# Ledger of designs, part 28: VHH binders against Methionine synthase reductase (mtrr-1)

Target 1, 246 residues: Methionine synthase reductase (mtrr-1), of Caenorhabditis elegans (q17574r271to516)
Amino acid sequence: TKPFEVLVVSAEFVTDPFSKKIKTKRMITVDFGDHAAELQYEPGDAIYFCVPNPALEVNFILKRCGVLDIADQQCELSINPKTEKINAQIPGHVHKITTLRHMFTTCLDIRRAPGRPLIRVLAESTSDPNEKRRLLELCSAQGMKDFTDFVRTPGLSLADMLFAFPNVKPPVDRLIELLPRLIPRPYSMSSYENRKARLIYSEMEFPATDGRRHSRKGLATDWLNSLRIGDKVQVLGKEPARFRLP
Short names: E, the ipSAE of ESMFold2; O, the ipSAE of OpenDDE; V2, 0.75 times the mean of E and O plus 0.25 times the DockQ between their complexes.

## First folded at step 18 (VHH; framework vhh_ozoralizumab_d1)

Design u21 (from j5 with Y103W L104S P105L G106T W107P T108S; at its last look DockQ between E and O 0.01; V2 from the best seeds 0.00; counts 0 for: pae E 16.1 > 2, placed apart)
Fold by OpenDDE, look of step 18:
Structure u21 (fold): chain B 246 residues (1-246), chain A 123 residues (1-123)
Amino acid sequence: as target 1 above (246 residues)
Amino acid sequence: EVQLVESGGGLVQPGGSLRLSCAASGFTFSDYAMYWVRQAPGKGLEWVSEISWSGGSTKYPDSVKGRFTISRDNAKNTLYLQMNSLRPEDTAVYYCAAHSDEWSLTPSEYDYRGQGTLVTVSS
């Protein structure tokens, strides 16, 4: 399923956004326009928003990779002929000609907790022996508890990891290889009528923790909160097959 | 060189049991979620089982749930599939596959896959 563009026609708070006592809820209405004819939504269906990664976080990662200066240069993706991975192909959602910024903004999930292979790459990409040791511990059998407690449970992002280990300079090609695909986020429709879908969402917040210096809102929450009337957004009509959301 | 070598396949009668093994080499086995997938004649690739890197989590489709058990030995770089109560519809080439992303069950997204071992369930 290919993403298509919809128009934000309404965006409002249904609760007091400044209240600390009640959870903030916001209602968004999108117009599917001409695409509505092809979409047969049923009650209970969800809108899948293609949520981009935050620009600041993308810049931070690219900077740590040492490629921020070339982030906007067009590049052509190619498969490494020496790859041993099966079915190596450029994902359909990624253009062959793209930019690093585009890939990290729209294609790669930089908010998902890094897996052990990625942590190992981070371990190999630091000049600090203490960082290396700790990272290797996290991706070792002996470090399972630490991995769970420090990385998985708090849901540390790649950026969080890079903050925690300031001397890590990962190669950008390895990140592109190992980072999971950025998947659309589902939101249940509260209504669908006259080519317009309405959704109500509650804000998600991640508190500060040992591996996350600052509290942050969920990726989708921040993005949805930023939506204004007149904005054009990318959505998918159906759930990707057999994909699990964190 | 990455290698996944399946073994243990063969001919078995309905109701019988087989145990498949997959020997992994050329990559850090313990960093990957492991999978069994199968391809029956004339059909596409079907996910059969999943196990997390630590072995702490396993998942099965309804088609094999309660009959198949996936396990792994990270010290031996080996993946296992115990298949009980086999049915004719279980006839397929069974592949061991590795994937770094535990959140994806799409067979086409596996990083590595073996050559497979044939399991035939027939009277």
Scores: ipSAE 0.202, ipTM 0.617, lowest interface PAE 1.7, mean pLDDT 88
Fold by ESMFold2, look of step 18:
Structure u21 (fold): chain B 246 residues (1-246), chain A 123 residues (1-123)
Amino acid sequence: as target 1 above (246 residues)
Amino acid sequence: EVQLVESGGGLVQPGGSLRLSCAASGFTFSDYAMYWVRQAPGKGLEWVSEISWSGGSTKYPDSVKGRFTISRDNAKNTLYLQMNSLRPEDTAVYYCAAHSDEWSLTPSEYDYRGQGTLVTVSS
């Protein structure tokens, strides 16, 4: 399925944003325009937001890789020519002209907790012996409990790990190889009328904890909160075959 | 106009105790994680302790774990460090710190604006 743009037509607080007794709830309304004529929507159906990664986190990661100065230069993405795997992919996306900033902003998931293979790359990418030793411990069989307790369960991101290990400078190509694809985030519509969908969402915060020095809201929540009337945003609807109108 | 004012330093014998305080103003103290860092003569800054915004999580390096206790009073905008079983290697200027944005790319965005308080552990 192909993403399309919708227009933000309202953004407002539903509850008092300064109340401590109740969670902050916000409403955003998006206008599907002519796309609504192609699709059938009901209240409770999901729309999927193509949520970009935060610019500050992208810049931080690219700076640590030593590539921030070329982040906006066009580059060509290609498949390693020596692969032995079966050709099961669609070739059109393999040779796309892009930039490092675009890749890290819209294509790669930088918020998912790094898996142990990525942590091993981080260990290989520092000259600090204490950092290397700790990172190797986290990706070892003996360190499985520590990995779960201090990386996976708290949900530490790549940026959180790089902040905690300031001498790690990972190769950008290894990050591109190992970071998961950024997927659209689903939100159920609270109402749908006259080509417009309303979404009510609660703000969720992650308090400051081990390895994360600030509280953090979820990626989609932070992004939704930043939207203003007139913004154009990319969405995916439902799978088109099931919900097409003739 | 963030201000962090440390106090409670002094001269103490090995094995002694001190309690450091940091009075904060110019920002919403209860929204921030807080830190103690120290600088021994001729050395760089060393992280000593960290406490979450609510006080529900604390962390220490092995060099001070079990001897130092960080705490905060959000009603009084005050951070504390209880230092027990002090050793000569704990001699340093101790700074209270807060970060406004951990994702910053500029070197001047962190608040280390106090003058620090000197702790000397000797004889």
Scores: ipSAE 0.000, ipTM 0.112, lowest interface PAE 16.1, mean pLDDT 73
ESMFold2 (binder alone), look of step 18: mean pLDDT 82; pTM 0.819

Design u22 (from j5 with L104T P105L G106S W107P T108D; at its last look DockQ between E and O 0.40; V2 from the best seeds 0.00; counts 0 for: pae E 9.0 > 2)
Fold by ESMFold2, look of step 18:
Structure u22 (fold): chain B 246 residues (1-246), chain A 123 residues (1-123)
Amino acid sequence: as target 1 above (246 residues)
Amino acid sequence: EVQLVESGGGLVQPGGSLRLSCAASGFTFSDYAMYWVRQAPGKGLEWVSEISWSGGSTKYPDSVKGRFTISRDNAKNTLYLQMNSLRPEDTAVYYCAAHSDEYTLSPDEYDYRGQGTLVTVSS
């Protein structure tokens, strides 16, 4: 299935947004419009949102890579069938022309906590010996506990890591290689009537105190909270690509 | 250029043993969790084994537990699968695979895969 646009027709709070004891819930209604005739959604079915990464985080990352000034220029994307990896700078068997801004906004997951290969690229990308030593320590067997405590458990994003290590300037092609694909996020419909779907979701919050720059809600939650009546959003059809686990 | 090259496949009788190897190059092997996956003729991919980046943790599905042992040698950039007590249902092409983060939400989406080596278990 391909993404299509739906219209936001309401966005309201369902629970007391000021209660500290209960997570806040929001209700959003989207209008499927012309696409409703193609869809046979039932209450309980999922809507898959194509959630963009926040522009400020994308711009911050692209600036640190030294490529913000060319972010909107066309570049080639190649997909090698053997690896299923995206390589924007090397020609391959299948070509797709895109921009760095598009890739980092809609194609790459910049919020997932970096794995050790990405942290090693960060270590290789700084001239500050203290930053390099610390980043290499996080990749080492000696640093296994620190990696868990500093990076994994707090859920630090790439942007959080770049903020904590200000002299790191990673090559953009290595980020494209190592960042995960951004996958559409499912939200269950609470009702579907007159081509309009309602969904109710809980807000999640990430505390600022464990290396995050500020307290943050989850990516999809922040984006959904930003939606206003009249906004158009992209969704994926009912039967997304299969998700296989080992 | 990333390469994962499997070897050690072949024909073996039921009850026999084989040891598969996977030589890795073009990436920092010790940063990746490693996997064996297999595909029987006409069937889909099946996960066979997982080993953490350091080698400290291994996982197996019930179908191979106690018979297969995954191991890695990070100094030699090599992954191994010792396969004992082989059965006809183990007949498949075996692939070596790498994934950058064993805690990701999409662990079956491998970063790199090899070309595979055929294992046939038959009388």
Scores: ipSAE 0.011, ipTM 0.507, lowest interface PAE 9.0, mean pLDDT 77
Fold by OpenDDE, look of step 18:
Structure u22 (fold): chain B 246 residues (1-246), chain A 123 residues (1-123)
Amino acid sequence: as target 1 above (246 residues)
Amino acid sequence: EVQLVESGGGLVQPGGSLRLSCAASGFTFSDYAMYWVRQAPGKGLEWVSEISWSGGSTKYPDSVKGRFTISRDNAKNTLYLQMNSLRPEDTAVYYCAAHSDEYTLSPDEYDYRGQGTLVTVSS
């Protein structure tokens, strides 16, 4: 399934956005336009929004990789002929000619807690022996509890990890290799009528913790909150059939 | 060089049991969630079992739940699949696969996969 563009035609708060007593809810309406004819939504279906990563966070990661200065240079993606990964291919949603910025903004999930292979890469990419030791602990059997408590439970992002370990300079190619694909976020439709889908969402917030210096809203929440009437956004009509959640 | 080498396949009667093994090399085995997948003749790839990096968590589809058991020995870099109460519909090539992402999986997005071992369940 290929993403297509829809138009935001309504965006409003249904609750007091300044209230600290009630959870903020917002209603978004999107117009599918000509695509509506091809989409047969049923009650309970969801809109899958292609949510981009925050620019500041992307810049931060690229900077730490030492490639911010070339982030906007066009590059052609190619499969490493020496790769041992199976089914190595350029995803359909990724253009062959792209930029590092584009990839990290729209293709790679930088908010998911890093897996152990990625943590190991981080460990190998630091000049600080203490950082290296700690990172190796986190990806070891002995460090399971620490990993769970520090990384998994708080849901630390790659950026959070890089903040926590300031001397880590990961190679960008390894990040591209190991970061999971950025997947669309589903939101249940409250209604679908006249080519327009309506959804209501509640804000998600992640508080500050030991591994996250500042509280932040969920990726999708921040993005949805930023939507205004007239915005064009990318969506998927249906969930990929072969996608499995844990 | 990354290698996943499956073994233990063969011919078995319905109701029988087999134990598959997968020897892994060329990568940090303990960093990866491991999977068994299978492909029956004329069918697509089917997920059969999942085990977390530590072995602390396992998952099965309903089709094999209660009959198959996945396990691993990280010290030996080996993955196992105990298959009990085998059925003709279990006939397939069974593959060992590795994936670095424990949160989300697409059946076609494994990082590594072996050459497979054939399991035939027939009277």
Scores: ipSAE 0.108, ipTM 0.562, lowest interface PAE 2.1, mean pLDDT 87
ESMFold2 (binder alone), look of step 18: mean pLDDT 82; pTM 0.824

Design u23 (from j5 with Y103F L104Y P105L G106S W107P T108S; at its last look DockQ between E and O 0.39; V2 from the best seeds 0.00; counts 0 for: pae E 8.5 > 2)
Fold by ESMFold2, look of step 18:
Structure u23 (fold): chain B 246 residues (1-246), chain A 123 residues (1-123)
Amino acid sequence: as target 1 above (246 residues)
Amino acid sequence: EVQLVESGGGLVQPGGSLRLSCAASGFTFSDYAMYWVRQAPGKGLEWVSEISWSGGSTKYPDSVKGRFTISRDNAKNTLYLQMNSLRPEDTAVYYCAAHSDEFYLSPSEYDYRGQGTLVTVSS
């Protein structure tokens, strides 16, 4: 399905934003405009937002790879026909990724906790023997509990890992190969009327005290909170097809 | 160069058995969860089996549970699928696939996929 643009027409609090008794809830209303005639939505259906990665995290990663100075240089990526590493299902309209900045901002998921192959690349990309030893432990069978407790459960991102291991300088081409594709974020409509959809969402926050450098809200929540009346946002109107049925 | 090469397909009578193999090279095989997926003529891609990176966990859809067994040999970088009690509806091209994140898997976005091997189960 092709992304299309919708207009933010309201953004407001539903609950007291300063109360700690209940989660902060926000409401966003988007106007589908002329797209409404082509779509058949009902309350409870999902809208999928194409959420960009934060610029500060993208710049930090690209700097650590040594490529920030060429981040806006146009390049042409070839699709490996045997591996399909860059495929047509990347959200954000990517079938020809032309810059590193665009790729890391809209096409690659930098917030998902790194998997074992990526952690191994990080281990291979540092000359610090303490960093290398620790990273190899995290991707080993004997380190599976530590991986779960200190990386996966806290939800550490690639940027968090690079911050924790300051001498790691990963090759950018290995990150492009190993980072997951960034997928649209689903939000259920609480109502849909007159070409407008209302969405209510709760804020999610990752505290700094569990290994994160700083407290942060989830990627989609931070982005939604930044939206103002008049902003135009990219959405996918229906749930992407899912392949796996466990 | 990453390669996943399937073999062992062919023509089999209903009720028969086949064993598929997938030889992996060009990546650290033991870091990846492995999968078998299939595509019947004129149909979409269907997940058939999953095995964790260590081989300690396997999963199957109801359509093949009890008939198919996935296994792996990390020392030989090889994935297997034993298919028993084959039915005509099992006719498909079978692909092996790899993915690095068992928790956040999107099956349509496998990291690597092979060229496939044809399995035909005749009447």
Scores: ipSAE 0.011, ipTM 0.525, lowest interface PAE 8.5, mean pLDDT 77
Fold by OpenDDE, look of step 18:
Structure u23 (fold): chain B 246 residues (1-246), chain A 123 residues (1-123)
Amino acid sequence: as target 1 above (246 residues)
Amino acid sequence: EVQLVESGGGLVQPGGSLRLSCAASGFTFSDYAMYWVRQAPGKGLEWVSEISWSGGSTKYPDSVKGRFTISRDNAKNTLYLQMNSLRPEDTAVYYCAAHSDEFYLSPSEYDYRGQGTLVTVSS
């Protein structure tokens, strides 16, 4: 399904946002407008928000790739004729003519913990032998526990990894190849009436860890928190039953 | 060159068993989650089984849960599917597929897939 635009018509805290004792909850209402006619929402359905990646994090990654200076230049995507991947195609949600910034902002999940193939690419992209060794350990059978404890359990992002290994300079094309698709985030509707859907969400926070120097809120949490009345946001309709969240 | 070569398919009676194998080459097998998918005549591609890179996690759809078992040998770069209590509705071409992550939205998102092996369940 193709994303469509909805309008934020309400955004309010339902709990004290300054309280450290209670979890912060916020209520957002979106107006589907003319799209409502095409949508048959039922109780229990979810709104799927197309959540963009943070600009600062995108810039950081692009800088580490050495392509920040060309991040906003239009480029045409093409399939590598030498690719051995099946069904190699430009995803429908990605325009053929795009920019690196756009891709990393809206198309690629840079917050998901890197898989072993990506970690291996990182290992191959460092000039520091100690970094290389450690990264290779993390993507080895012997390093399974370390991988779990250091990368997976804390949910380290690509940015976290790059920060932890400062000499890694990954090739941007390999990142584009290996990074997972940025998927919409589902939020259950608390109500749907008069073309308007209401949702209530709790803030999600990730604490500082050995691989993440600073605590951060979840991608969707930060984004939702930034929403204001009048904002236009991209959403997807119902996802197939096959849809699995990471 | 990346290769996934399925084997073990054939004709079997209902209630019978088969064991499929998939030999992988041309990529770091142990870095990938592996999958079995199948395509029945006239139907689309269906996910059948998933196994994590380490083999520590497996997943099945309800249609095959309790009957099929996926496993892997990373030292041999081989994926397996033990199919028990086969049913006529299990008739399909079975494909071995690889993905760099344990997450996918659709079968079309697999990185690599073999040519398949035919499994026919018929009395």
Scores: ipSAE 0.231, ipTM 0.635, lowest interface PAE 1.8, mean pLDDT 88
ESMFold2 (binder alone), look of step 18: mean pLDDT 82; pTM 0.831

Design u24 (from j5 with D101W L104S P105L G106T W107P T108S; at its last look DockQ between E and O 0.38; V2 from the best seeds 0.00; counts 0 for: pae E 12.7 > 2)
Fold by ESMFold2, look of step 18:
Structure u24 (fold): chain B 246 residues (1-246), chain A 123 residues (1-123)
Amino acid sequence: as target 1 above (246 residues)
Amino acid sequence: EVQLVESGGGLVQPGGSLRLSCAASGFTFSDYAMYWVRQAPGKGLEWVSEISWSGGSTKYPDSVKGRFTISRDNAKNTLYLQMNSLRPEDTAVYYCAAHSWEYSLTPSEYDYRGQGTLVTVSS
């Protein structure tokens, strides 16, 4: 399945007059143009948006890795042929030319809470003994409750962890190995007429908590809110395969 | 090398029981949530069970609730599935799977998966 471009032709606020707590509702319309003839949508179908990670978060992570200055240089991505993660999209002997900025913007999920393997890499990537000890506690058997309570349940992102541990400078190759693949986000079409798909969605916010500096909206919602008439966005015509048998 | 090796499958009469095991190596087992998924002949993958990294939380779809029990032994790096009151529709290849994703994961998003063990339920 190949992404294709569609054109944003409207983006509007829609107020919910019956909410006990006002939730912002928004409507966006995208024009499929000539691609519309290739697609057969039914009521209830979803459009899948290839949602990029926010540029400020990508820049922050790449700067912390010490690679922001080379983020736009072309490099050859090779997936370690010994990795058996099922989310890898590139076969073991196929190499892809790309940039670090493109990889972290469109390919890797930087918002999902780090698992304990990634936290162990963070612990190995700081010279501050207090940071190292705390990160090792979070990935130790004795610290299992702390990991659940302070990382997993609050949903801290990689950027949140790096902000909390300012001396951690992780190797970029380990992040590429351990971060999940960024997966297109489905949104139900409220209508599909005349080559245009209309979506109505509600704003979702994650409030500030221990460890997270600021409230944030969901990745897809934040990106959709940023779209303007005339923007071109990448979509898929159907759900990508994300789980593969051996 | 990461390995998940399932065992304990076989042929069972309806109403019988089997206990599946999954031996894990090549990664820190206790850092991962674990899953059982199955694939019946000619069908897609179906989520069967989930257990948290500590073993303190388990989940099941309605199709197996009360009949199947997932458990883990972190000291032995082993995941288990006790299957009771087996039915012909439980016939499938059963796979164990692992993931380290922490925010709103679905059963189709696994980091590692085994090669499977066949369970056949028939008279």
Scores: ipSAE 0.000, ipTM 0.277, lowest interface PAE 12.7, mean pLDDT 75
Fold by OpenDDE, look of step 18:
Structure u24 (fold): chain B 246 residues (1-246), chain A 123 residues (1-123)
Amino acid sequence: as target 1 above (246 residues)
Amino acid sequence: EVQLVESGGGLVQPGGSLRLSCAASGFTFSDYAMYWVRQAPGKGLEWVSEISWSGGSTKYPDSVKGRFTISRDNAKNTLYLQMNSLRPEDTAVYYCAAHSWEYSLTPSEYDYRGQGTLVTVSS
């Protein structure tokens, strides 16, 4: 299924957003417009929002890759003929002709904790021997516990890693290759009536930790919080078939 | 060169058991989530099992849950699939596949895949 555009027609807090004692909840209503006729939503269905990555974080990553200056230049993706990957293809969610900014904003999950292969790439992309050593430890068999404790469990993002290892300059093509697909985020509909779906969500927050200097809201939380009446957003009408959530 | 070599397939009667193995080389095996997928005659690729890079997490579709067990030995770069209570509908070519992320993926999203081993369940 292809994403389609819906209109935010309501966005409000249902709880006191300034309360530290009560979890913040927000209600958003979206209008499906002409698409409503095709969606046949049932009670219990979810809206899948195409949530973009934060611009600042994207810029940070692109800068570290040394390609921020060309981030908005149109480029054509091609498959490396020397790749050993099977069925190497440009993912359907990525246009052949695109920009680096677009890919990192809408196509690649930069918030997911890097896997060990990506950590190895980071290790190979630093001029600092101490960084290299530590990164190699994290992606080694001996470093499994460290990886789990410091990367996986806290849910460190690529940006967190790059921040923690300031001399790492990863090649952008390897990031594009190894980063997972940015997947739509599901939110259960509290109601669906008159072409409009209502959802209520609670904010998700990730606290500061050793690899994350500052607490942050979840990607979807931040994005949803930023939505205003009149905004147009991309959604999927059905669960993406390509992956299963853990 | 990346290689995934499946073995252990064969003919078995319904209710029987088989154990498949997959020998991996040419890449850092322990960095990858591993999968078994299968293709039955006339059908598309079907996800059969998933195991995380550490072996700490496994996943199965309902079709094989309780009957199949995936495991791995990172020291030996080997993936296993214990198949019990086999059914005729389990007849397929079974492939070992690798991906760098620990998510259940469609077959088209795997990084590497072997040549497969045939499993035939027939009376």
Scores: ipSAE 0.227, ipTM 0.629, lowest interface PAE 1.7, mean pLDDT 88
ESMFold2 (binder alone), look of step 18: mean pLDDT 81; pTM 0.819

